# VHH binders against WD repeat-containing protein DWA2 (DWA2), part 8

Target 1, 350 residues: WD repeat-containing protein DWA2 (DWA2), of Arabidopsis thaliana (Mouse-ear cress) (q6npn9)
Amino acid sequence: MQGGSSGIGYGLKYQARCISDVKADRDHTSFLTGTLSLKEENEVHLLRLSSGGSELLCEGLFSHPNEIWDLASSPFDQRIFSTVFSTGDSYGAAIWQIPEPYGQSNSSTLECVASLDAHVGKINCVLWCPSGNSDKLISMDEQNLVFWSLDSSKKSAEVLSKESAGMRHSLSGGAWNPHDVNSVAATSESSIQFWDLRTMKKNNSIERAHVRNVDYNLKREHILVSADDESGIHLWDLRKTKFPVQELPGHTHWTWAVRCNPEYEELILSVGTDSAVNLWFASASSEHKTSESPVEASRQRVNPLLNSYTDYEDSVYGLAWSSREPWIFASLSYDGRVVIESVKPFLPRR

## First folded at step 1 (VHH)

Design E1 (framework vhh_7qbe_3)
Fold by ESMFold2-Fast, scan of step 1:
Structure E1 (fold): chain B 350 residues (1-350), chain A 117 residues (1-117)
Amino acid sequence: as target 1 above (350 residues)
Amino acid sequence: QLQLVESGGGLVQAGGSLRLSCTASGRTYAMGWFRQGPGKEREFVASISWSGGSTYYADSVKGRFTISRDNAKNTLYLQMNSLKSEDTAVYYCAADYYGWDESYDYWGKGTRVTVSS
């Protein structure tokens, strides 16, 4: 935990809050990030980690018409991504395509594949179906969930269903369940809601105030991680929601995001407005319960914080694990600084 | 290995009050109190999340008992008011709720509470 931060830096010229790994890029560790500039035309940067891991390189720079509040890459096509953006006092969402060849084009022009224009309120996120074989999307505003079918070949998106959560259940974000494509989690002022996409109705909820973010564990079925502004980070077993299975002390300010590692089920990243990124070891696996070393299991529970990254001058809002190299993550502070870190020294030994 | 040590048990008059404490040798997450009376099975009394923001009580003690914790001292408390003879039991502290099987990972050895009429 001592030894300092030696991350690889990349500076955007404008303020930014969103970063996504390029999930469908199987050849490179790549990230997409977008700016939110009030004065200038906004930009999307395609960032690629060099083969030696020593540099973060811009392999694409694209014009975007509006300030970008959220961004998500397609799990099935490395050229396709969504943005949530501001058009002044309202919000929009659209699906974009990077010009060919991917990461080698000198063109700055994104193709608009589809506009997601079923919302009249503040749009919070666009979620891609995590199966990799589906062109389905969910978009959320403060009141509504909208279920979409995307046809990128015909450059169109069709509303399959739209449902209201009601005025007393203001939605703030969510996550698509990677183990059940018919289930999405949505955060509200007073609960985490679980929605069934077959019926477009909420089936279950966890009563929890001020939840800021949720993410599913990609390796463990039934494990959801949440972040709130009262007590930090919680791990939930969705089969037994009376209490979280583990509570991690959070940041000194708001915890804005939590991200489960795509390969190492015990590793969680969190980011907060206290200008810190925390790496946690969360022992909710059955392997810890059957451990041959009770001392080791006890020690892991006592010291869940593996490392804290504090070399930021502004609030950290963006966080993404690399799907290709899962010991690597990117963080983004509001001043536009992207930092790539390796967690190899903290990996559990197999 | 994490150790839990209960204290504060003793003889108390019906209608009286007693405060139990449980000190952990290290950091704990969700914690609870259980009890086992003479000739009875062990039963749930109360539980609390790490932050103290969520608490749960058995119907038999709701409104009379209050669970709380002081994380700086690694200590769990059970404030027992309006004690009845049926509250006579050995009280056990439990730590780290594991949702996979609805169990707790760590247990104390217990502290005896006797309520006289």
Scores: ipSAE 0.000, ipTM 0.238, lowest interface PAE 14.7, mean pLDDT 81

Design E2 (framework vhh_7qbe_3)
Fold by ESMFold2-Fast, scan of step 1:
Structure E2 (fold): chain B 350 residues (1-350), chain A 118 residues (1-118)
Amino acid sequence: as target 1 above (350 residues)
Amino acid sequence: QLQLVESGGGLVQAGGSLRLSCTASGFTYAMGWFRQGPGKEREFVASISGSGGSTYYADSVKGRFTISRDNAKNTLYLQMNSLKSEDTAVYYCAAGRYYDSLDEYDYWGKGTRVTVSS
């Protein structure tokens, strides 16, 4: 995997569905990915992009006891991450620590920092507080949100609050608001719900069926992007929720995941259409424009699809932007193939 | 508005074979078969990716059942060999995004009954 004409690859030995940017790694562009194997021991791989950007290197390989269905790296500690995993009959979640020294260890043993034992149903996700200095977590099952405090030094997690979304609201996932640490979005079968973590109550919602994923714009504090089965991708201004600000048109049905770029507010990645990864330019999430120029109005009518990445042999499940080098993203197909792509040719100009 | 219609169920002797079909009213990504036996919960049987290149099987059917699809006909198949009395169930066709998911299916057929006589 020496970097092809399209991107650079890395092959895991087993099937995999989740990949996370190691945001807390300030020195390297790094990703964590976990395997989904029923017959053999599962693994977590620490992948690092070389200084020249020409190859993706495995700088750590760690044993994990269960199939990994979701994985999220801590935003404040590069050694800490969460997994959602299958125990055979049910789902569990735990917080893990990579052995010292980070990215240089010959040890394959992860340390379990904490088990998140507050759920009786299927766990959908673990969300980390996006603040670089917070120890707070949210975990969600189909009915409950659980608010946690993590002390990684003491290797413990404490339940701060647990609240039910109600039996009529089957939760499927969510996102933590990067501009308001007291706000979390949760997706349900009929709505996107906004929860106030100070009260642990829903304070607003957007009625939308079959929402599969949401992500916040990291630069525009009122913009949320949703993925659903009916129309694909919608951009919402949370101050004006009656209608979406923009619907991204195109061939994307059943969008599974959307990821807003951490630096370029107009750039969105989506996945779920015939194993394609789509790169979008969304003008509605760009800087507030006061110009009424006909040229600007005409530009809003051009196709927002910048590029489609289709060189995959299996279904694409994992998708992550690099926070360190935001023109780079990683995609993961079920066969365990990780591909790194550069979107430099499509970057918006200042 | 996507509709799934199963066919091919029936009565078969233990050790015999049956082939189930499911026709979709349009394009689908991942597709799978689930079953519900008498007095049991619905369980996963097999799934296949949108391209047909990847498959996933429950341990109870691995080596005996084969899932396949014909995307030109929008049709999913389940070839069931070496049938056992425990395979008696209503078999449901499902469509979703990920073939490795055990419960993330959005569209379901009405089911076709398979009875294995001992």
Scores: ipSAE 0.000, ipTM 0.132, lowest interface PAE 20.4, mean pLDDT 81

Design E3 (framework vhh_7qbe_3)
Fold by ESMFold2-Fast, scan of step 1:
Structure E3 (fold): chain B 350 residues (1-350), chain A 119 residues (1-119)
Amino acid sequence: as target 1 above (350 residues)
Amino acid sequence: QLQLVESGGGLVQAGGSLRLSCTASGRSYAMGWFRQGPGKEREFVASISRSGGSTYYADSVKGRFTISRDNAKNTLYLQMNSLKSEDTAVYYCAAEYLYDWSSPEYDYWGKGTRVTVSS
């Protein structure tokens, strides 16, 4: 099979649903992806884009004991990453270290830095503090937020605080605020909740049903993007949360994930259960003030949908921008196919 | 627009101490110090969150430098102890501005203050 019509392909031999760019790799555009196999040993692949940008190469292949349901790279150490995994009967989360030398080792053995053992229920995510020099982590299950301190040199993680979101509230995920290390957004069945990590209390919320995913704009302090089952994608100004500042007409079904571009504040990727990856230009993410309603914005000459990537054989669940080369993204379909795309033709003027 | 003014630079002997200040013309979110030595790119020194609750340091200055802020005075500080000749650089204050409809730039920079450490 060809590697796709517009992008560069890489095939994992097992099913997979998670991919993360290696944020701390400043020399290469690199991605980590993990497999989801019940019968075979699971794997983590370190994928590197070639210097010419024409090939995606496996520069590390590591054994992982369980099915991988989520994966996030450390923002400050290219060898360190977290996985959320299933043991069949339960869920776990752990911090792993790639063997030395990074991207050059023949060792297939990951070192377990720490096990995150504070959860009883389904774990949804592990969030890394985005400051680039912090040892702090947040993990979430369906009911609880747990705040951790990681000591990678001592290979241990300490629970600093654990708090329940409420007895009938089901948490589904979240995002750490890159502009306020004391703030985390958590998605629930009925709302987006904003938590203060100094008190471990919910300070405010946006009432919105069936939110699947949230992401912060890395350039705009007050802009949060959400994905939901009903109307797709919403941009929120956190200073004025009564109504979203922009609505992007989403996928024909659920919008599973949204990812704000790390350099271009107007660019957003989304993925839905319709197996499409959409690239959006969100004008409300720019510094231009607007009095336009979402209805008026939809009547503008500019179509916010820049491109739709539809050349997938299976459902797309994984999506990551490259932090090093922010005009590049990776998508992952459930059959284990990774595709690298360039959005250079769609870049806004800076 | 947000203006940043650094002060406190000067000539100091190795092993000495110096305190840099940066005064902002208005409220800022996160703030930090960067430095640039002769013929080098700007490098990160230290940063502090809006509340002052989180601080981050480059490995080369950990244990020697302390960053702090006074939000009531819109002032950022860098206390530099046990100075080495390799700390010789122009030190720049940087701030992330709170929401501003008129400016698309988030990173405001001062003009810098020179620190020279004699051996």
Scores: ipSAE 0.000, ipTM 0.103, lowest interface PAE 21.9, mean pLDDT 81

Design E4 (framework vhh_7qbe_3)
Fold by ESMFold2-Fast, scan of step 1:
Structure E4 (fold): chain B 350 residues (1-350), chain A 118 residues (1-118)
Amino acid sequence: as target 1 above (350 residues)
Amino acid sequence: QLQLVESGGGLVQAGGSLRLSCTASGSSYAMGWFRQGPGKEREFVASISGSGGSTYYADSVKGRFTISRDNAKNTLYLQMNSLKSEDTAVYYCAADFYGSEYWTYDYWGKGTRVTVSS
């Protein structure tokens, strides 16, 4: 056995914090990542895993005018993605289109499909409706949720609704519920808020300080996973919000992001400022749903940590499962290093 | 405040179908079905969100039972297909709100009996 990581690497020229799998690419395991260059032009890289899985190839390199703070691919069109960016003194968000042919063009020019011009303050994220057939978007700044309809053919986006989370809520991010297209989770300084998009009202919240990230379990309809800056990772049943159904120990510093696996409901990735990526096995299913101590019982069975990836020189901020090959994930450290890993040895038996 | 009344229970042969209804005296958020079989503890069966867009099922009933609701009528349903002898139980309707504990449901019906023969 070798001592080094079995993953494959790709080096960006500049610092970076965001990576997204290309959800609509059905033929290739592909990722989009964007740079945070203050002094140079910024770039978006289209990365494709080779057919043998042995190398990560840059199949597109595109100019982007500003520092990229968030990036998300469209679930219905492999050429479409969103960025959240800084213009220096302000923030913007826009929808971009990769030039044709996808992954084969010599053009470095992205086409702007739409500008999301409804925010005054810092924009945190753009969320795509996860149904894979919807033109709906949510964007969040520190106070507001904005609900959009995108028309790529008309190169326009229409505001369907804009609501404030209240005067002092300091939203930091969120996730769209894959089991209820009318429900969105938003993280704030003191809580996780659940919003009904039909009324644009908050109908529930979980009281939890310093939540950094949330993600929904794609197979368990009421399971949400959260990450906070006390290195805690929690699994929540949305019908029982006073206590988590399972706690994972997390990282030695802030846990920045969590990502539920799209196919294997027990697999969760987490990433922290401790320069580690952790792979967890977490079962939210108990034989007794009314059990008094489900968290304690699960802790006594088996260590939930399957593997820890520690071969990073800087903080890891970017993390994405492949939707096409769900045993593959990409991680991105702030120094611009992308690493592709396979979790095949850790897959749960079905 | 909220009152829940179940109906639709009865005797049915194995492999058969039965639909349970629960009528609420007013609006509720999340709702669910629970059951208690002979010699067993009360167990979770299925739940549904306030909008009806999200559902969750116990592994023992997944693929056989379907939970749904009609908010205009304040009524919850449980469509039970491919019934087994193990499904014999008293079925309880429960109303829960976001933020409540699923160990302690806010409102409960008195239950409706389901007996699966053979």
Scores: ipSAE 0.000, ipTM 0.101, lowest interface PAE 20.8, mean pLDDT 80

Design E6 (framework vhh_7qbe_3)
Fold by ESMFold2-Fast, scan of step 1:
Order: sequence, then structure tokens, then C-alpha cells
Structure E6 (fold): chain B 350 residues (1-350), chain A 115 residues (1-115)
Amino acid sequence: as target 1 above (350 residues)
Amino acid sequence: QLQLVESGGGLVQAGGSLRLSCTASGFSYAMGWFRQGPGKEREFVASISGSGGSTYYADSVKGRFTISRDNAKNTLYLQMNSLKSEDTAVYYCATPGYWDEYDYWGKGTRVTVSS
């Protein structure tokens, strides 16, 4: 039966802002989430969706020494993930390993694989190379990009390059291009910058103020989605960056994050300061639009908003699609509530 | 990739019973059974929710067939009672796909009901 939205809930004991799907978990739809407690006792939760999809189970609860401001899972090892954290007066990032056996809640101790000790300012994110077989990482603070090589067996990370984005740029985040492992997008107060990792130089940019977040379309090589506080969500064709190919109306207030679906090129999730999670159908993500039959044209929506999820008591900051089951996403509100939703009724037919 | 393997098909006399099984290699939110008889189109037989709390049946099998699942074994079952000649078909195990429709991932298992 399809009644109202009754997402599956899980409550963390502390406030939280970050959640990541476990991209390398091939057996379960799993998520990692970390706490942002004013106390120095923080936690990482490994959450698994039951085989029936009716409950979200904690299959691992791990002590983390500091407040967690960002978290990303490794695309090649289900036990490895990164955190960006604050100790109060300092900022850091590290790579952690879940103890063996994976997914069994018999140990609370994370193994530190490597500390990313190249930043003196606030670290914003750690990006994993999306190829699934790479040992490469990017970390960003407000001024600098640092390119790393990770050796998890030797428990070490080596700086390959470090470059400044310039004193007038305040970097806020980025995304690694899934179609070109030598390309990374970085967001700043005034632009989206595209960096070539072979030279560690900016080779292109889109001038756009107050960009909050970017994400690449995993299926469409040239499509990038950006979120900003002026007009919401924009789809960019990276071959022609003077104007966006589509604008989505966004949220009532600023759009905080945007996430392209890993399997369905038209589906985008966004979250704004209005505490709503919106599911969008972005028609400009379809490559063969001009060749559509009358039957295909009848599938085009006048309103790109497919659904809005609004049952939150606090601001939503965390948002992650499941890579294993791409019709499932997790959202996280600041009070520590994780909600799992299915978008099956909205999927495009193939 | 999710793999589905059907088993339990065979030859049975009218009025008899047969139990079909489908094992999945990974997670499945909801599951169902479909069948295709000689010279017929594919038709829905039964479905079950992820928790097992909700079941749905085609009118033609309601009261005779029972769908169930064992989530610890990641296995779906179809208990078929009071079999009729019109139940002769290849039975397919399916998972939900696009547009809230089901996809067929197994090769099917053949059920023949003789008179």
C-alpha cells in the first residue's frame, strides 16, 4: 500500500549534520553518520537498512574523539571513511577504518589509518577519487586544495601537491568529477572553479555568487548541478557555461545541498534552510530531448518538483542517496534524526 | 548486482500442492511472483512487502496461494494449493523496478498441472 510518507526513522543521541552512504557495501544499503556534540564524546553510527526495508538497524557504534562536521565513505573499501572535525580551537581531518568483522557490533574502537595534517585553517571537506580503485584524496580548507595519496596498509597519507585558490577566494566545498579523475570542482563565494589535478591549476570557472554546493551527474558526462542562495538550483552543461541549461525554483530560503541520483539521470535531491527535502525531475539531464516521440513528450512535467518531504523538527543538513538501491535516500536533521525514504513512485521508466 | 534464483517447479496433478522458492543474493525491499502460461501474457500472481506485513494477490489465486518470506535467509516462498490446469506456467520471482513496477531477474521455474 502507498499511504502518506512514513519514512523509517533512527534517532542519534546527539546533534548531527553529516551522513554518507557506504558506497563500497555490496551486500546492504548502509549509511555512516557522525555526531556534532558540544561535548568531546562523539560517535559514528553504521546504519543498515533491514532486508525487508522496514527498519534501520545500528550495526556499529564507534567512539570518535571530536565533533564531526563532514563525513565521506570510501568508494573502494566499506570499512574506510573520512571525517572532518573540530576540537574547539583547531580543525582536522582523518581517515578511519571500521574494525573487523565489518557490520558486526562487537567493537567500539575506530582505527586511525591516516591524519591529513596539511591544513592550518578550517577544513571544509574531503573528496574521494570516484573511480573505485584509486588511492587518491583531495582535502580543502578556505584557501587551499591538498592532493593526497593514501596507503591504508601502511596507515599513511602522503601530500602529492598543495595549491592556493588565492587570498580573495573562500572555498566552501567541492566535488570530484566522476567522468574525469583529473578534474575537481571547488565552490567559492564568487565562482565554481575547475581544477586540473595533473598540474594543480584552475583551468576554468563559472562566475556565480554564493554557491553553497555542487554535484556531478553520474550518467551525463557534461552536467553539473549547483545550489546557491540567489535563485536555487542550476543545471550546467560544462561545454557551454555562459548560461545554465535549466533552473529549478529551489527552496523558500537558501538551498544548502544538492545530490544527483547515481542511477537516474533526471532525479535530484535538494535541501534548504526551510528544512524541506525536495525531489526534482530535471528534464535538461536527458540527452535525447529533441528526438522525443509524442509518448515521451507526454512524460515531461510542467512542474519539475516531484515531491517535498517536510516532516522535520530541526534543520536538515545531511542528505545521501543509496548507491546500492538508488531509489532510497537518507536525510539527517540537526537534532540527530535520520529518515529513510523511497522514491520508487517517481522513478522514470527505462 | 541482485540475483534471483527460482526453484520448486515440477509436474503436479490437478488439486495438488507445490511450494516455490526464490533466493536473493542481496537486499530486496518488496518481492512478488509473476507467471506466463502457454500463449498468454505475463500476469501478476502475488506480492509481499519488505516486512512481510502486507500481501496482495491476483483474484485468480486468492484463497489458494500464500506468499511468505524469510528475511534471515533472504528467501521468498509461494505455497500453491488446489492447483488447476490454468495454473500451468513458468513462474518468475521479481523485485520492484521503475515506475513501481516489477522487474524479472530469474530464469523462472516451470509448473505443469496435469489432469
Scores: ipSAE 0.000, ipTM 0.097, lowest interface PAE 22.0, mean pLDDT 80

Design F1 (framework vhh_7pa5_2)
Fold by ESMFold2-Fast, scan of step 1:
Structure F1 (fold): chain B 350 residues (1-350), chain A 124 residues (1-124)
Amino acid sequence: as target 1 above (350 residues)
Amino acid sequence: QVQLVESGGGMVQPGGSLRLSCAASGFTFSSYAMSWVRRAPGKGPEWVSTISGSGGSTSYADSVKGRFTISRDNAKNTLYLQMNSLKPEDTALYYCAKDYTYVYSGSTYEFDYWGQGTQVTVSS
């Protein structure tokens, strides 16, 4: 159980709220994190876990012109990532490239591959296509979804479509379906909306207030996990969306983010405004038939909360699983502290 | 053996209140959504309300929204329906129903198990 203080720490000099694993880095467990400095001198850090797993090393430190509110690494190119940033009076989004050689350059200069200039309101996120087509992007502001084609060689991004979710649908974020390249989920104050990218139309929705975050289960094709302000964490079967298939107790306050494990379908991380990172074991039933008091129920019932990490001095907003080593995650507190934890002791038995 | 036993029905005047209970056994109660379904004389079954396994999410039919409250006590394996401002139209046999896991929106509701029902009569 001694999980809380066993982590490896790294301190940024400035406040920060976003961290992403570098999915395209198949040789190392790596993370990208960006600062939110009110003095407008901001940085992106490329962090790499040492081969022995004992240190988190900065293998790149890059200048970024604005405060970074969201960051996502390309799933197919380890040098490419997106940021959502504040320009003072407005918000912008852009695609950046790390200088060559990756993780070995002394250059602090990021190359701007493309500026995503289709938004006039607050931009919430940039989503990368998780399937084999790596040239597609979605960006979301509070009212609009914009579908992009990225040409990194020509340093350009083209708008393929832009559609409004409507004035009463204040969008807050979303997730791209890893099992259906034509589907994206968008969160709003009143619902989770499912959009068909072939038509750029909302085809389904789940009516749910104040959803802050959603994530797809990478192993269970139909499972979506949502986090909201007061009701905690819900697992949804997208084939039957009237009610969630499982609920997990929330944090002491509201849940800010939820992250499904890329390899262990039952493992979910969540972070709340109480500055706790919770590791959950969630088994969603996709069965339409219940057994009569299963024989397995004769065993002691499992508490879904496996561990709670509470050794933070500030609010935790950033959370990312490693795709390379899926028993590892990074958490980021607002004071700029990154902590790497191993969940090996809690891995599910097969 | 799954068992659902409803209680708390009776006769009440319009504008009155009743609280229905359902005692559940034979399954892990907290792992399943539970519903209330009613059948009025001469009509088919009408879904009334559903509550998720933890109790964090609830849903209601438009005809009862604002008047009825569904709740559960997972420590006691008991489902409740608090019915306020009862109308003659609420007269029905009320069933406690165990879902498979979830219910499809816009489809006919199918439940794994039903209780025997408890009669609610709203009459002047």
Scores: ipSAE 0.000, ipTM 0.129, lowest interface PAE 22.2, mean pLDDT 80

Design F2 (framework vhh_7b18_3)
Fold by ESMFold2-Fast, scan of step 1:
Structure F2 (fold): chain B 350 residues (1-350), chain A 121 residues (1-121)
Amino acid sequence: as target 1 above (350 residues)
Amino acid sequence: QVQLVETGGGLVQPGGSLRLSCAASGFTFSDYAMGWARQVPGKGLEWVSYISSGGSTEYQDSVKGRFTISRDNAKSTVYLQMNSLKPEDTAVYYCAKEVYTYEGSYSYDYWGQGTQVTVSS
């Protein structure tokens, strides 16, 4: 049942935390999601929005050997995706391929393209190069960044470089810069670090405690959005990082995920410990660019919150915008419930 | 199966004390950080305190000096001792286990049922 929202629901039989837009699927609005089951073999579901937009259909169901803690679809090949997984006592990461034909349930068996065997300890994430024409990957554990080249034809991954962040158990995640393929942001307990992939060295940082998540604005160069547990959501101009250019009053408490819209530069989704998904309008506009004071800019702003989605029984961990239909997003709560929502009423008038 | 069971809530007068307990099962308790959060009527969740697997503690500024978090790994239990209670401490208190989430961020998961604390004269 959809409950009190106009959204479209899909129920996984197991708990789940991760959902990814299948950006490389140019024909359909599609998502990949993976389960977190301690007793059974886990599953990856390929979900597709029907042509009428009224149903979310399972177009593939695949066995995965371990519980899935992170999942990311390749931006250049709809059959390729990464998982970070746990066996309970160890962590691993691998690249998988959906069997042919794509979108048909002829086989439940995923093909392992490559194992990412360069980490000792907890792996946080795997990031794909966002250019859509690169075979490069970054993986992160709590201390190390590893830069990879993937050859899907040879079914192998090569370590190009591995570097320590110089801090013990402090990296928590990151995002690849869509405007500079040589730059990756990594979050830690005390800062947001910017890494140059040509040298594998930190070249800048923003000092900020307890940053939970970061995401880059796909349309505005130099804009990064961060989420933390003290003051919510901040917009940063990477050319001038002493102060944020805008502060959004986040969730009532901890905000642990933030997602910039791929087409509408003003739209941001966030999720926090209150299990609400918030839709924001953040227009770091030309009017605000003349102000040197983020506090003054924030005080002059009319309410930036466009809508709050609160019809969740369990914690929301997964959020993904559709790249094909960017007025659509998927949310995933821990109980395995996927909900598709439309933000069409809130779109800026073109 | 992960289970968290909170107990110890109730009605207390301003200036009073309560001790909350959270009994955990279904995981290796000593390996995880534990925390307490509260939901104030008409508002969302507010983090109160946490304790690391090694015993390091952190507190929200509004409760610092009044609340003490502790753990007993042999009993798989985390505690919140609340002293000098104020009417604004009135909330449902939830126990939480730390967990890894998507894109490498950490949050608390496996919420218990909650226990009501009411501070009123």
Scores: ipSAE 0.000, ipTM 0.114, lowest interface PAE 21.0, mean pLDDT 79

Design F3 (framework vhh_sonelokimab_d1)
Fold by ESMFold2-Fast, scan of step 1:
Structure F3 (fold): chain B 350 residues (1-350), chain A 122 residues (1-122)
Amino acid sequence: as target 1 above (350 residues)
Amino acid sequence: DVQLVESGGGLVQPGGSLRLSCAASGRTFSDYAVGWFRQAPGKEREFIGAISGSGDSTYYAVSEKGRFTISRDNSKNTLYLQMNSLRPEDTAVYYCAAEITYSYEWGDYDYWGQGTLVTVSS
C-alpha cells in the first residue's frame, strides 16, 4: 500500500478534535474547526481553500467560551453551526451564528442563537436535518435522543420530543438519514439503532458491538457504513441487515470515524487510533450500469485500500469531505494541524 | 503559470548516486505540489514520488521508497531528487511536474519540465 501526506497544512494554536465541511457555502471549499484547550480561551476558525487551491486561509477567527468536543455546520445556512462543549464536569450544546458579512467580518464575537438545554448527561453530538428544512435538530446524550425545532428569528429552540434509548444502551453518536428525514441511526455499545422520528421509537436495529461511528451513503439510498473497534468497517444494505454486504479491514487499532464521499458512492474515508487516514474503494456501494457507474474489474479483485495517509504527529480525530469539491478532504490531528488532501488520482470511473 | 527545468542527469555506474534538480520559474512555487516521474525507452511514464508545497509531506512509489528522497527549497524555487543505489533498470528520462494537489497519475499534472536523461550502465 502507498501512503503519506502531501497536502496543504494549517496550524491551530491549540489542540482540536472536530472539523466540519461548510456545506451551505456553495461558492468555496470551506471548513469550520474548533479548539479543545483546557487552560486558554477556545476558538472557532473559518477556513477557506483559495481559488487556486494552493492555500488554506483563515477567513474568520471567533472566540468560543468552552472546550469544543463536536462541531457541525448547518447544511442550509453558512453562518450557522452547532457545538458540543464541556462546561467543566458536564457537557452543553448550542447553536451559533457567524457575524456579517460571512468570511469578511473583523468581529471575533459569535452570537448564540439557541442553547440546547434538555440534557443532564454527556452530550455526544448534534445532527442537522440534511434533506428537510434547517429548523429540525437531533441531539443525543448517552441515554436520550431529543428532537428540536430551531427558530432563528426568535433565537430559541423548542423540544418536540425526547425519548430514552433504554437501559441496555449507552449511545455514542449517530447520523441522520439523508434519504429519509424521519429516520436517524444511533450507535450504542451493542447495536446500531434506527429511530422513527414520527413516533420517537426504535423500529429496527443491527446487533453490532462497539460501533464508533456510522455514515449514510449520499448517492445510494439503502447503504450505511459503520466503523467499530473489533472488525473494522462494514457496509450495510438497510433492506437486508442480517449480514453486511461488504467488510473492509479498517485500522490497526480502533476506527474513530468513517465518511462516505458526497459525490463518489464507492469512496470512503476512515480514521483510526493508529493515526492513519485510509481511503477505500467499496465495490458493494456501487451499481453496475452500462454507462453511468462503471466499475473497474481490476480494482474489485485487488484489495479495497486505495491509499493510506500516515504522516501525522498526533492522533487524527477530525475528518470531512468537501461538498463543493468532492475530491478534497480535510483531516485534523489532535495537535491542531489541519491538512487538505486531494483524492483526484483515485476517482472511480464515471 | 509555473515553468520547470530539470538538471543533474548523466551517466552513472550501477550502485552509484545522482541528485537531480528541478528549477521553477514563477512566484507561486510554494503553492504547488511537485512530483518526479520517469519514462524508460518503450515503457509507460511512471510515478517516483511527490512533495507538498510546504515540504511537510512526501509520498513515494512503494518500489522506490528507501532509495530515492525528495526535498525542496522554496526560497530557491528548487526541487531535488536524491537517487541512491542506482540500477540499470533506473535508466530513463526523469521529469518533474507541478500541480495544485498531489497525484500519482502523470495525466493529472498540468506543468511539466523537458526531462533530464539518467543512464545507468553496467
Scores: ipSAE 0.000, ipTM 0.111, lowest interface PAE 21.2, mean pLDDT 80

